VH-VL binders against q3z8e7. Designs and how they scored, part 12

Target 1, 156 residues: q3z8e7
Amino acid sequence: MVEKIPMTASGYKKLEDELSTLKVKRIDVIEEMRLAAMDKDMRENAPYHAAKEQRGQIEGRIKEIEHELKYADVSEYTDTNTSKVNMGSTVKLRDPKNGECCTYTLVSPKEIEPLKGKISASSPIGKAVFNRNKGEQIEIEVPSGTLQYIIEDISF

## First folded at step 3 (VH-VL)

Design B11 (framework fv_denrakibart)
Fold by ESMFold2-Fast, scan of step 3:
Structure B11 (fold): chain C 156 residues (1-156), chain A 120 residues (1-120), chain B 113 residues (1-113)
Amino acid sequence: as target 1 above (156 residues)
Amino acid sequence: EVQLVQSGAEVKKPGESLKISCKGSGYSFTDYWIGWVRQMPGKGLEWMGIIYPGDSDTRYSPSFQGQVTISADKSISTAYLQWSSLKASDTAMYYCARHEFWDYDAFDIWGQGTLVTVSS
Amino acid sequence: DIVMTQSPDSLAVSLGERATINCKSSQSVLYSSNNKNYLAWYQQKPGQPPKLLIYWASTRESGVPDRFSGSGSGTDFTLTISSLQAEDVAVYYCQQYYEIPYTFGQGTKVEIK
């Protein structure tokens, strides 16, 4: 079974460009290593060891990019942002039954302004959305019954 | 005298493992890289890879990556070429050669070669 | 990978005559920072390992006879044997050491006519 690595078209091109740049840098670093080796004491040759370390980093990155390009699955980037609701988050809720939407921002006690959508994490709505992901359905217990909403968007 | 001495000829069956050696003498072993070159019967030279014995930093040709392992033991001035599972297509003469960065960026000293024959 | 192509595949030359072997690289092997061509020439006689003749495209290795010379730059290189001797019957290979993987030409067999 082949493992695929999802990426955008722009991401793929950036990897191709990076690979091209690294192949040129590889030639330069190998030559710097050769020049540094003119010092007859290879073990105490700090420039040689520095160049060798840099070459190792370049070769490692080249292998990584070649692997990623070989198994790349180039598709449109889907924004599946899994960032959870936290203090300071602004949440857009949608009622799936009627399409009605509301926005709320979770704030500290001194900044609470319910009429402006600024609520605490301990409010019924705040408790229901806190630490939830975009796309989740939540239930809010209120005196008139249970309300159901979908978290349509999360922003900070 | 500066020289590279390789291990003797090998006759093996497909699927068997093998490790051949290349011993340097007459020079500071860790001042040079050791390269391995394959020559199939009646064919030209193919570069397989190189190793720096000082820290065993190894570079392979893409054609040989995963097919062989190159290693070295600087305490006995010896480099190695190893197969985990030989194939008939591995039948060839294998040369080691040293590569130095102070004066030459070419293979100036070569081993005598190790003939590897793989047949049933 | 840099591909090395030699011409001709084989060459028959009379004793004392000039032999010329060409080598072409698919990419330049000239490093602009040091102005050196990363190209070597090797001689291989039957039953023997290769022997370095020329490095840096035109620098003759110690102990190699003056009749051997290398020339060229970038992508086009030539090995010349000015006056072929009987002992020069061999296969000759060019090699680039500009980038990994190092690559050899396919070889040119030099024989006496």
Scores: ipSAE 0.000, ipTM 0.472, lowest interface PAE 11.9, mean pLDDT 82

Design B12 (framework fv_denrakibart)
Fold by ESMFold2-Fast, scan of step 3:
Structure B12 (fold): chain C 156 residues (1-156), chain A 121 residues (1-121), chain B 113 residues (1-113)
Amino acid sequence: as target 1 above (156 residues)
Amino acid sequence: EVQLVQSGAEVKKPGESLKISCKGSGYSFTSYWIGWVRQMPGKGLEWMGIIYPGDSDTRYSPSFQGQVTISADKSISTAYLQWSSLKASDTAMYYCARQDYDFWSDYFDYWGQGTLVTVSS
Amino acid sequence: DIVMTQSPDSLAVSLGERATINCKSSQSVLYESNNKNYLAWYQQKPGQPPKLLIYWASTRESGVPDRFSGSGSGTDFTLTISSLQAEDVAVYYCQQYYSLPLTFGQGTKVEIK
């Protein structure tokens, strides 16, 4: 069956808020599409086609969020063990070849910001480090090949 | 219907405090980062910082850290930019802007109209 | 910090002609894991706030005319206006969002000849 999707309580709430907003937008777009269909020939009607595309985007995002909420595994940071990488952990990775290091924090899907080091547990880096111990060597698959890192530190 | 509406123009003296606002409407305010961008007269755009209103996580440009405070009140869907002591060099147009919902994306899809701040003696 | 450098500083082209603006980053803004370039383009008309035109180097924002296109990868990027119209007179900015701090190019002013 479907694996659980790790996320924080804050991330879960953000998805609920977004879902509520999208459901309101959906009502408006359906009405806009209905009104546009009355104005002109459907094949020529740019407002109708624009509304239809927007509806598709809204419905796709609603399905995505409902799936994430249904399979959410909400983590509480105070219950995590810092000896292993878990949701909310900040992980320092070091390249054994050149000594360069990168820091990443595992967050819920809604809180992901790669530029700020906030990544999901389902990302390539997240999957490689999740549930691993300090000092373990990991491999990360990327389009350019396989990268190797050592988990130098785990903090919260 | 997504809108960011900023507070009106301000004329201040050096040493005075100031807090300007950016009110979001037509979207889930707590689900999007809000950024602040400065544009000095006749100059380009400078990113100052961003805030996530849902938990007030705030990130600053090193050039602006300690110079300004960014905050948000999610109960009224409003973000703020604040100075404790204004300088003449703070004279500029200040924009707030919303980051796209795509969580991989620190680009700005909607912008406020701007707040002109003039600091002179 | 990633420094964004645009060229030229100003560009004058005739109505209906092609305008080309270049943007160079001091470091690659291509993220190998998702194969995306973290590069956006904005248009700012006199007295108005900036408006998003292009994101992910080549994706056109909804409502932006198809005469605007973005191209490039890594460190070298181009914004092209295939047939300049009077309403396109503006300053154009590139922005990287690969790493903090977020940085903009200095801007390129596009004028009618």
Scores: ipSAE 0.000, ipTM 0.461, lowest interface PAE 20.1, mean pLDDT 82

Design B13 (framework fv_barzolvolimab)
Fold by ESMFold2-Fast, scan of step 3:
Structure B13 (fold): chain C 156 residues (1-156), chain A 120 residues (1-120), chain B 107 residues (1-107)
Amino acid sequence: as target 1 above (156 residues)
Amino acid sequence: QVQLVQSGAEVKKPGASVKLSCKASGYTFTDYYINWVRQAPGKGLEWIAYINPDSGSTYYNEKFKGRATLTADKSTSTAYMQLSSLRSEDTAVYFCAREYLDYDWGMDVWGQGTTVTVSS
Amino acid sequence: DIVMTQSPSSLSASVGDRVTITCKASQDISTYVAWYQQKPGKAPKALIYAASSLQSGVPDRFTGSGSGTDFTLTISSLQPEDFADYFCQQSYDTPYTFGGGTKVEIK
């Protein structure tokens, strides 16, 4: 059997980003190494040896990351930050009594447009949904009482 | 098409020299090293040397140093290997193969080989 | 010189089999390994470079893996055209050196 490596979705993405960066660095180091190798009358090839050592380190890290990504088990560990309502999230709310639904996107103060569903995290709706999970029932406090909605979907 | 075309078979006596050619086509000749590799009958591959056709810079396997001489002619996109003081143990198929200067793409294109037979 | 020890020297297999060939370097060579296929009377054909990168035109049933001193070439489902000799090669340091070869023969 294959051995699984538990990790969050955020952790997986960080490894993908690191891998992309290392692959770019590898290209640069390989080029420097090859150019240094072309001069046969070199008494000392310190740049070549330095590049060779650096390439070894980069290749080792790339191999480690590729192994981790290949055997990653993201289903065992869910990244709660990506599964919860956060700034930039688009949230679909449903009234459980009448089936009506509304979509809101949490935006920065300069981007607020309530008529287009762009609201702040400090608004009554924003406060009620922030850091909540898909499927949770939320309560929005207004002067006349409490409104109830279910979070049907969270997208980013 | 990218290809390397090698010269025809050679039969030599012990102590003689042989000069083999490898003509490149379909790519920029000066962007790739040319490696020389031999294979004795029924045996594995043995690396001899490489040349950078642009600079003329060479590197030789110590085993062949002093006997092998690599050259390249940019005007005809042709690489050459001369092997001197031939012995029966030099009987082999000799290959040329290109290798990109900037990346470790391996020896991605090979010549068809030249058979060299050394016998009295 | 860096010595490349290849195993096995030969193996017998059937179409559809998974074939694994191993190559061991006498010192750490990072990922500076290429793999070649050779058929009788012909020049070697490049399969893999940089230990795990597939050459253009090579079927994806061929995979290379490894880093440091231990390297593997795997053919996931052997086809009739895959019966050949296979060689590993290091380019980490000069002189470049090849493994002794593995002959893959029909069972």
Scores: ipSAE 0.000, ipTM 0.474, lowest interface PAE 15.2, mean pLDDT 82

Design B14 (framework fv_barzolvolimab)
Fold by ESMFold2-Fast, scan of step 3:
Parts: structure tokens; sequence; C-alpha cells
Structure B14 (fold): chain C 156 residues (1-156), chain A 122 residues (1-122), chain B 107 residues (1-107)
């Protein structure tokens, strides 16, 4: 049993478009492999190995995208409902011990940019705040330990 | 785990032909080459040919070129070898064996089928 | 064709012995040598590839060494299950060729 993967409608479409592009590229790379094998001996065929590695990378990405699309839970984040943290919400967190605060926006996987505070609902912070109300105290599990925060504000 | 399962024993008359099968399970059939090696009673190992299923391309030991024909069915993960114009000297156990990647590997055979006994007698 | 000359053709040994089998190629084959073990009525089993790399699942008492034309398979402490035939193989060029085999039998 796999949990669903939250994403925006825009993110879903970007994955569909990427998948279509990769499927076309896969055909080209397999043909490159075939031609390389015909033109060189069975030993020490660098062009064949390069094409085979590229095929592996393409197949890996295709399987990753197919998994994400299959288990996608599409949610529009243009909704202005501020009652609970959802996709597209900007959340202000405050550490009750030292008063430090930080701001995060929940975005689709393709829009993640941690340095700008754009994070996935599947990240440690995203999981902890998703579907929570303003004023709730939460625990965030990170590699360095457990952090405690209060949801100070929710905006769009 | 990876397994290669070969067809059953054959008894043939001189001049006949024989077709042997090798069915692969576990792992991706298209990522490997399948080779055929024989062993006469009390003798050593002799390489016959190999096939790369992804390209439908076979390579032969010159000694067997024209008599051996390799094919593969990717849909059933099965490789075949047909050997024609059989002689008493072709009496042997015939093995199929997997080669990881024709161009990448050291050309060694990491997994082997159980063998098929072929007896050619008048 | 590359000829692989294997020696000895047979040897007698006791459990716990160090066993050494050699293989000589008729021309330089770099490290493109594999070693196989075969028990009566069974298919060969891969032991060593690329002259010195141990096949997954094979006991570390088996070691391969050599490069160019001279190669060696060593069993550091022979076990009861090691009484078998051993073959070297070159994969430098086709046709792939095997050594004549070495029978390791109990004293």
Amino acid sequence: as target 1 above (156 residues)
Amino acid sequence: QVQLVQSGAEVKKPGASVKLSCKASGGTFSDYAINWVRQAPGKGLEWIAGIIPIFDTAYYNEKFKGRATLTADKSTSTAYMQLSSLRSEDTAVYFCAREWDYYDSSGYFDYWGQGTTVTVSS
Amino acid sequence: DIVMTQSPSSLSASVGDRVTITCKASQSIDSYVAWYQQKPGKAPKALIYAASSLQSGVPDRFTGSGSGTDFTLTISSLQPEDFADYFCQQSYSTPYTFGGGTKVEIK
C-alpha cells in the first residue's frame, strides 16, 4: 500500500509532458544503441556503452514519473481557504524556545526550491504542517533530531 | 533468483538436426547475452555461439558457422539453438549460459542452464 | 584462436590443503579470464571473473590472480565440497576458449 503524492494540476501536466518527451527520446537512444552495435566489434564499444547508460537514465526517469502520476493526489493551490495548511499555503512557524521563525510554501514536486522556502508536502516540514490549523503545536522529524514549532500564520 | 531452464534430452541419427531451448527467469532478458557451450563425454568445454536478444544479433564460432543457428523470443524470454547435419562427434551435453553485457562484462558466464544431453548414433 | 593451456590436468589433495591451478594464454589477454567449477553431472559455476574479481556468493578461499598470459586460481584451504573440475576461460576475443580443465580429487 502506497500513500498518495500531493501535487498541483500544473505539476501533474508538467510530469505528463516530460513523460511524453522521454518516451520519444527512448526510441532514439535504442536506435543509437543498435547502430553502435552494428558498426563496432563486440569488445570495447564506447558509443554503445554511452548509449546504454543514457537508456538506463531515461528508463529510470520514466518509471519515476509513471509512479508519481499513478499515485498523484491533485490539488489546486489557487484556493484562498486559510483554515488549514494545504497545497499553495504559506506557513509561518515559530520555535517556542528561542522565538526564531521561518516561512515555508507548500508546492508541487516540480516547483520545490528549499532556499526560497518552497517545499514538498512530502518533506519532513511539509508532512508535519499539512492539514494543520493556525495555532497548533507540531513536531518535525529531521535527520538531526526532532524540532518543535507553533503554526503562527497561514496565508496564500 | 536468476534461472536458466533447458529442454530435455535428445537422441538423433547422423545427418539430422536438433533444436534446443533455454528459458530465462529472473532479471531482464534483454539486458543479457545468451551463449551456448558444449561438453563431450569426459572432455572440456567448447563455445559454440552467443546471441544478443535486444538486437537479434548472433555471433558464431567459425567451427559451427553454417550448422548452428541462434534465435531468441523476447516475449517468452527463451533462447534457441538449432544444430544441423549432426555427426557422432556432436554427442555432448549442451549448456546455455548468461553473459551480463556483451560489451561491458569481462565476457564471463555468470549463470548456467542445467544442460541438455544430445546423443548422435547410428 | 587463443589457446588456453591449463595445468595440471589433475591433482590429489587433502582437506585443508592449498591448491594452485595455472592457465596460460597463447597471447596477451590483459585480465579477460574467468574461472569455473564443475561437479559431476552438473553445470559449471562461475567463481572468478576479470582474472581476480570474486563472483557474488563464492567463498573467499577462492582467489584469482595474473594478467597478460599467466593466470592462477588458488584455493587457500580446500574444503570437502571443493573436489571438482576447474576450468579457465578467456573472453578477450571470439571464439571464447576454455582451458582443458583440472580435476581436483581426494588423496
Scores: ipSAE 0.005, ipTM 0.487, lowest interface PAE 10.4, mean pLDDT 82

Design B15 (framework fv_mogamulizumab)
Fold by ESMFold2-Fast, scan of step 3:
Structure B15 (fold): chain C 156 residues (1-156), chain A 122 residues (1-122), chain B 112 residues (1-112)
Amino acid sequence: as target 1 above (156 residues)
Amino acid sequence: EVQLVESGGDLVQPGRSLRLSCAASGFTFSDYSMSWVRQAPGKGLEWVATISSDSSYIYYPDSVKGRFTISRDNAKNSLYLQMNSLRVEDTALYYCARDFYDYVWGDYFDYWGQGTLVTVSS
Amino acid sequence: DVLMTQSPLSLPVTPGEPASISCRSSQSLVHSNGDTYLEWYLQKPGQSPQLLIYKVSNRDSGVPDRFSGSGSGTDFTLKISRVEAEDVGVYYCMQATQFPYTFGQGTKVEIK
């Protein structure tokens, strides 16, 4: 079994743009290394080792982005399709026991800000609400037990 | 496809000389360091010589220093090993190996030829 | 010179069994640049050596994930999680941290 990574079209585009930029930067760093390696002893070359470290960082980021793009599940948010929780949706949850409400917006990885209610669809709350309808009762598992909420509203 | 083909191995008497060649194809020869590695019959591997991509650095173990000379011709995609003052203990299968040195991936022999046999005996 | 010592030198294994080969160096293989240039090679009967592992733990392209390398400093291990018939051959560790490059004496893996 493979689990998809939900994201908006804009989030996907940002990852594609970052990947393209990094691939160009990789070419430049490879050329920097080639020039530095013209010294007689490549193992004791400070500019070469600096370029090596930079390439390591670039390769690591490229691998992360390629993984996210490969498993991306891209969706669009529209003002006419708010019947189910989707990427870009703002969800109002109400605790039936104490009447307290929380508002969350499902965003792409690049836009996550938990303190401002912008969360990932792969978070515990995100998983519980994704593809659910207004009025449904959901359960969110936490280490100390299970929390229960009602989806009171879905908007943008 | 990467190919390394050694030639020049022969039966020779102690004190004589031999020149080994390695013909490379399927990659940009001038981008890689190259090495010779030998294996005596029924024995393990022994590194013999390394030459950088532009011939700017060359290294040997003490066992062959002063007797063997590694060289290359990038225009011909060829690696050479000039062996002088051969000894019985130089008897071995001699491998040409591509020495892949990369700032991220390290320093290792990623492709080897089939080897050429050198027998030094009276 | 850096002396590379392997154990065991002979390792008969039953197909499907795990196998472990040790390689010890007479001095640290950590280069001044922070990298450890320790490789593992396999020579199958009648064939040229082939690269299995580089920089201690990195598998070369096409090498099955049943092969793994580990270690640090002077003590290194190659593990085969499930030995298959095609894995028969002589395994060599090698250090490229300093010149001269040196190989271990080899470990012969064969099917019982």
Scores: ipSAE 0.000, ipTM 0.466, lowest interface PAE 14.0, mean pLDDT 82

Design B16 (framework fv_mogamulizumab)
Fold by ESMFold2-Fast, scan of step 3:
Structure B16 (fold): chain C 156 residues (1-156), chain A 122 residues (1-122), chain B 112 residues (1-112)
Amino acid sequence: as target 1 above (156 residues)
Amino acid sequence: EVQLVESGGDLVQPGRSLRLSCAASGFTFSDYWMSWVRQAPGKGLEWVATISEGSSYIYYPDSVKGRFTISRDNAKNSLYLQMNSLRVEDTALYYCARGYEDWSGYYLFDYWGQGTLVTVSS
Amino acid sequence: DVLMTQSPLSLPVTPGEPASISCRSSQSLVHSNGNTYLEWYLQKPGQSPQLLIYKVSNRDSGVPDRFSGSGSGTDFTLKISRVEAEDVGVYYCMQGTHWPYTFGQGTKVEIK
């Protein structure tokens, strides 16, 4: 199935900007590869191999961003009185079994830092909380089973 | 900089108890699932126990269920394995391993400690 | 329990030549969420296991490009395009799709 990736207009623009920057960088790296190939020594061409590796990294990131933009579901937030989880929301989740809380902020793909609680709306946690209300119990399906949390608070 | 340091392994007689500890540093311990994996001398790897970030989800294979208890103290960045009714077959090097769920929801053991040796013999 | 079977169990390789390790599972490793949780670990002599590949084909950070994983369903392969001396050790496949987690019996890669 085709699944949409929720993101803010700001997040979409950041991905477009990153894609634009990477496409320019790709042109530069390809040019560096051409120049290095012309000056190749019979033994080894370190500049060519370095540029080739860099091109691989750039191409991988471009493919990832193009996928995210293709399946993006852009939402613009103008209502400051929302009671639902949206892009930019900070969500406080409580484990109903042990009472412990954890906090996550739904951010655009370029801003993702899972270890800092900044997650994508297309992540298992993000997907489970997106468009849900304060007080709802959610389920997250992972290899170890199904995790349960209560949405304790929604802010910003 | 991520480090996992196991301790508590010893030589014990069958039927006795032992508690293993794993001290974590270099990352936010409370964000990760943690596991114990063992390796009998000269043999392969066997999963022993897994615990979620908040201890709400705990899993064991049948070979240790009812005898072993995994627990964690997030304030102390520590993981524990309480081993009761030890058997000769529990003799192994016990590893502490960190599990991380990426944005796509997979669970991987991305870092392992050096292990602590448990020998059950009479 | 899901049985993980590796072949060969012993793989002597000449430096610079390719190596291939097979891993078969007794049932499909495709999770209900669409992901396939098959991982490859390397245990170098006297060292702890280290992650090489996760979700069939994704290389962990710092793992050289000469390592690649492939496969689907119940049949998986780890390939080393050009074996180097530092690649010696025991390679394990592991499935994380079904509880309990299970490992293959291991494949010892050694220099010939």
Scores: ipSAE 0.000, ipTM 0.461, lowest interface PAE 22.3, mean pLDDT 80

Design B2 (framework fv_libivirumab)
Fold by ESMFold2-Fast, scan of step 3:
Structure B2 (fold): chain C 156 residues (1-156), chain A 123 residues (1-123), chain B 112 residues (1-112)
Amino acid sequence: as target 1 above (156 residues)
Amino acid sequence: QVQLVESGGGVVRPGRSLRLSCAASGFTFSDYGINWVRQAPGKGLEWVAIIWYDGSKKYYRDSVKGRFTISRDDSKNTLYLQMNSLRTEDTAVYYCAREGDWYDYGPDAFDIWGLGTTVTVSS
Amino acid sequence: DIVMTQSPLSLSVTPGEPASISCRSSQSLLHSNGYDYLDWYLQKPGHSPQLLIYLGSNRASGVPDRFSGSGSGTEYTLKISRVEAEDVGVYYCMQALDSPFTFGQGTKLEIK
């Protein structure tokens, strides 16, 4: 088994952005090499070899990033410093009247499993908790009336 | 898979002409300059000519200047050497050789060589 | 033109023993960019030449580490640490500093 590399969603995106930038830069460096080799009568080999060295550095970094992305473990959907409910958050709700607790995880449409607490951000509960902080009191509109809960915990 | 294959060699008398071809496959032909290198029977290697990747520059050894013409047809992935006014000293196996891949060797090393085609000029 | 001179012209070596081939240029092949424009090629019997060493000391892809190139300026050496039967052929040095490119006379390696 290959070891997984833990990272946040934002960390993964930064690597994707860096990879895209390096691939564009690679094209430019290849063109610099071609231009440097073009006129043998007046050719300056220093620019050619400088471009070749730079290309080597770019290729090394691309290989490194592709390895990290391939073995990435994006188990955290939000940064650990984020205290608000977001996609991928698991929220523990407490009914202050009877002390009953329930937990829900905000997931993408294809992962919805209400009986296992996996709900859409567009559901009544999902809408009520989205972008809220731990300790806040929320109201959920249902056919039988309005339910009140306290956000007891948020985990990622 | 990357390969060069020469053809067009034969036996001719002095003063006659031959056209050699070098067919390329397995790489982007238009990205590379290609050389002709020859080897007389039992002798060493001798550089003959080069054509640049875009066809803009051509260079020849002095002894073939004005008699030989190097050219390329990128639509056919083929290099040519038109040899006019052939002399007995032109008798050799003719190889085409690719300038080195810019990523690894640079254009001044020959990283891929053809199989060779034999030219014999005799009376 | 730059004249390339190889020595010896012929070598006979027992398998497993080392071999050394020298190449001398009529002028320095060391460019102001710091590179030595000297390549080594091997032509096995009945085969086309193949690249062994480029820019003085760098082994081409797939070339065994028993082959090494050294030297600078006007004196260059190709060494084979342990000669194998498949190493039989003619070795050529080539200067790529200036046009026309020129080869040495060749050194024939034979197995005893």
Scores: ipSAE 0.000, ipTM 0.489, lowest interface PAE 11.7, mean pLDDT 82

Design B3 (framework fv_libivirumab)
Fold by ESMFold2-Fast, scan of step 3:
Structure B3 (fold): chain C 156 residues (1-156), chain A 122 residues (1-122), chain B 112 residues (1-112)
Amino acid sequence: as target 1 above (156 residues)
Amino acid sequence: QVQLVESGGGVVRPGRSLRLSCAASGFTFSDYGINWVRQAPGKGLEWVAIIWYDGSDKYYRDSVKGRFTISRDDSKNTLYLQMNSLRTEDTAVYYCARDLEGYDWGYYFDYWGLGTTVTVSS
Amino acid sequence: DIVMTQSPLSLSVTPGEPASISCRSSQSLLHSNGYNYLDWYLQKPGHSPQLLIYLGSNRASGVPDRFSGSGSGTEYTLKISRVEAEDVGVYYCMQALEIPYTFGQGTKLEIK
């Protein structure tokens, strides 16, 4: 048994498209690698090493995407006013001790930008808020201890 | 458990053909490159051929180039060695041996089969 | 092709005593990535070969700590600190730096 990976329908489609693109690139790189492999000493063959490195990057990404697609838990929303935090939700958190607010949007892995508040459901904050209701108090585990926040607003 | 089981060996005349099989179980066959290694009676180990995990690259020992063909059928978890124009010096126990996972290979052989015997005699 | 030479070709050891096998390559097996592409295998009588040591000095899973590999470049050594009856067989070094992979001629270990 593996964990499901929450994502939007848009995120799922982007992963499918990326996978298709990578499979086409893989064909080209495999051919380059095959042609370069005429040299007996493959560890000393610069074109072979370059193609091997590129192939490794492509294979690693394909494996990652196939895993994400296989275990994807796709959510779709037509209403922007949800009662629970889900993929695509923008969540406003308030620290009850000092009154500071932080805003985060739960996005698919390909759309993650922490400095812009776009985080995954698998992040510490994402895990703490996922499937929670407005007004609920949550705890976020960090290396220095546990932080407490109140979900002040949920929107799209 | 990881298992590799060779079959297809036998006794043949010089110039004839044999096809060896290596049936794999206990791991994701399509993720691994596989080698053929042989051992003549009373002699040491001799590398024969390798096939990449996706079948894209194949390499052979010089003495078997043009005569032997390595291939795989991932739907059957089986590796093959087609041996044509057999010579008395091809007489050996043939082992299949698993290389590293994925695009990387050529580091070491972590699991070996039980071997199948090929005898080429007049 | 890289030529691998082992010495001795055979050795007899009293149980509990140490054993040492050398392997020399015709060219350096040390790659620019820092790895020594030299592996050690054991073939027990009537059995398939099994991996003992990979990339010069790394012990394979399930291999007792009495086995150790050392060396770099063109000179490598396999050591057994205390030989046991189950260690009888033929030991082979193999270079994995380039195709074709090549084995040493083998070293037969026997109990006195």
Scores: ipSAE 0.000, ipTM 0.486, lowest interface PAE 10.6, mean pLDDT 82

Design B4 (framework fv_ramucirumab)
Fold by ESMFold2-Fast, scan of step 3:
Structure B4 (fold): chain C 156 residues (1-156), chain A 120 residues (1-120), chain B 107 residues (1-107)
Amino acid sequence: as target 1 above (156 residues)
Amino acid sequence: EVQLVQSGGGLVKPGGSLRLSCAASGFTFSSYSMNWVRQAPGKGLEWVSSISSSGSYIYYADSVKGRFTISRDNAKNSLYLQMNSLRAEDTAVYYCAREDWLDLGYFDYWGQGTMVTVSS
Amino acid sequence: DIQMTQSPSSVSASIGDRVTITCRASQDISDWLGWYQQKPGKAPKLLIYAASSLQSGVPSRFSGSGSGTYFTLTISSLQAEDFAVYFCQQADSFPLTFGGGTKVDIK
């Protein structure tokens, strides 16, 4: 078992819709690839290579989405306000020891860029802030010990 | 030509630690997901862990979760497996393996394997 | 976890024989199945991916078929270099899992 991937109900539905669209597109691309392969040596066939690359992109994305859907932990309630941290939220964390602020945005696994503050809800920081309120103190467990932060602001 | 060269195995007592390394060459390491797969003596293959090309997406088999840590250094073209709290049942040949370029979960190139023996 | 069951566990065959190995998944994995060959003391080699796609450089006597939960690997005319252990692997979901292996041995 892997840990669950938190997401909103709308996010889950968007992934289902994307998956359905990609499966239809995959059928078309496979057929294009098959037809292109009939014309020439596949190694020298530019249309074949273009279709093969497109199929690869589609199959990779389908695998990503299927994984996300299988391990999804869907929120039962979605707010339109910014009172609680949710998927897509940008959270300002303040370190009470030095007063420094850092911003993190909770994103889907595909969009993770830790160095740019885009993190997964399943990351240590993501798990600690998810469904928390502004002004709440959180604890993040890391190998060197426990880090403490205050949620200074929540935005989208 | 693609090469994966492994090191870091050995004999260790239960509760001990080892760090395995896998040095990659002949391809753009930062573009491929990497995996660790092990095989106990005389037994079948068991997937241990995977790490995405950026290092952001990591998975573990339940048998090693909380004890093993996969990591990579794309600047050094290297993959690592930090193994803590080792048990007799972790005794195996450990392979590093490159995932196919589409990240579909198939292993197109493998390292030579590194023997890890956990015994008192 | 998705369990992969291979049969037979071993088969004795002669050069020129047709050999068929079966792999069953405990749940639907579509075509997300690969086949590997492993010789004693060596790392496995990928033969087939996506149930039926032949890996570059693999001889055409190897073929894969199946979808859903039932898959087969066929060696149409066994050669001396084909005596090995063969493993199936599902790539549908984590954890990635392998079959128990089928040893193809000399009769």
Scores: ipSAE 0.005, ipTM 0.480, lowest interface PAE 11.8, mean pLDDT 82

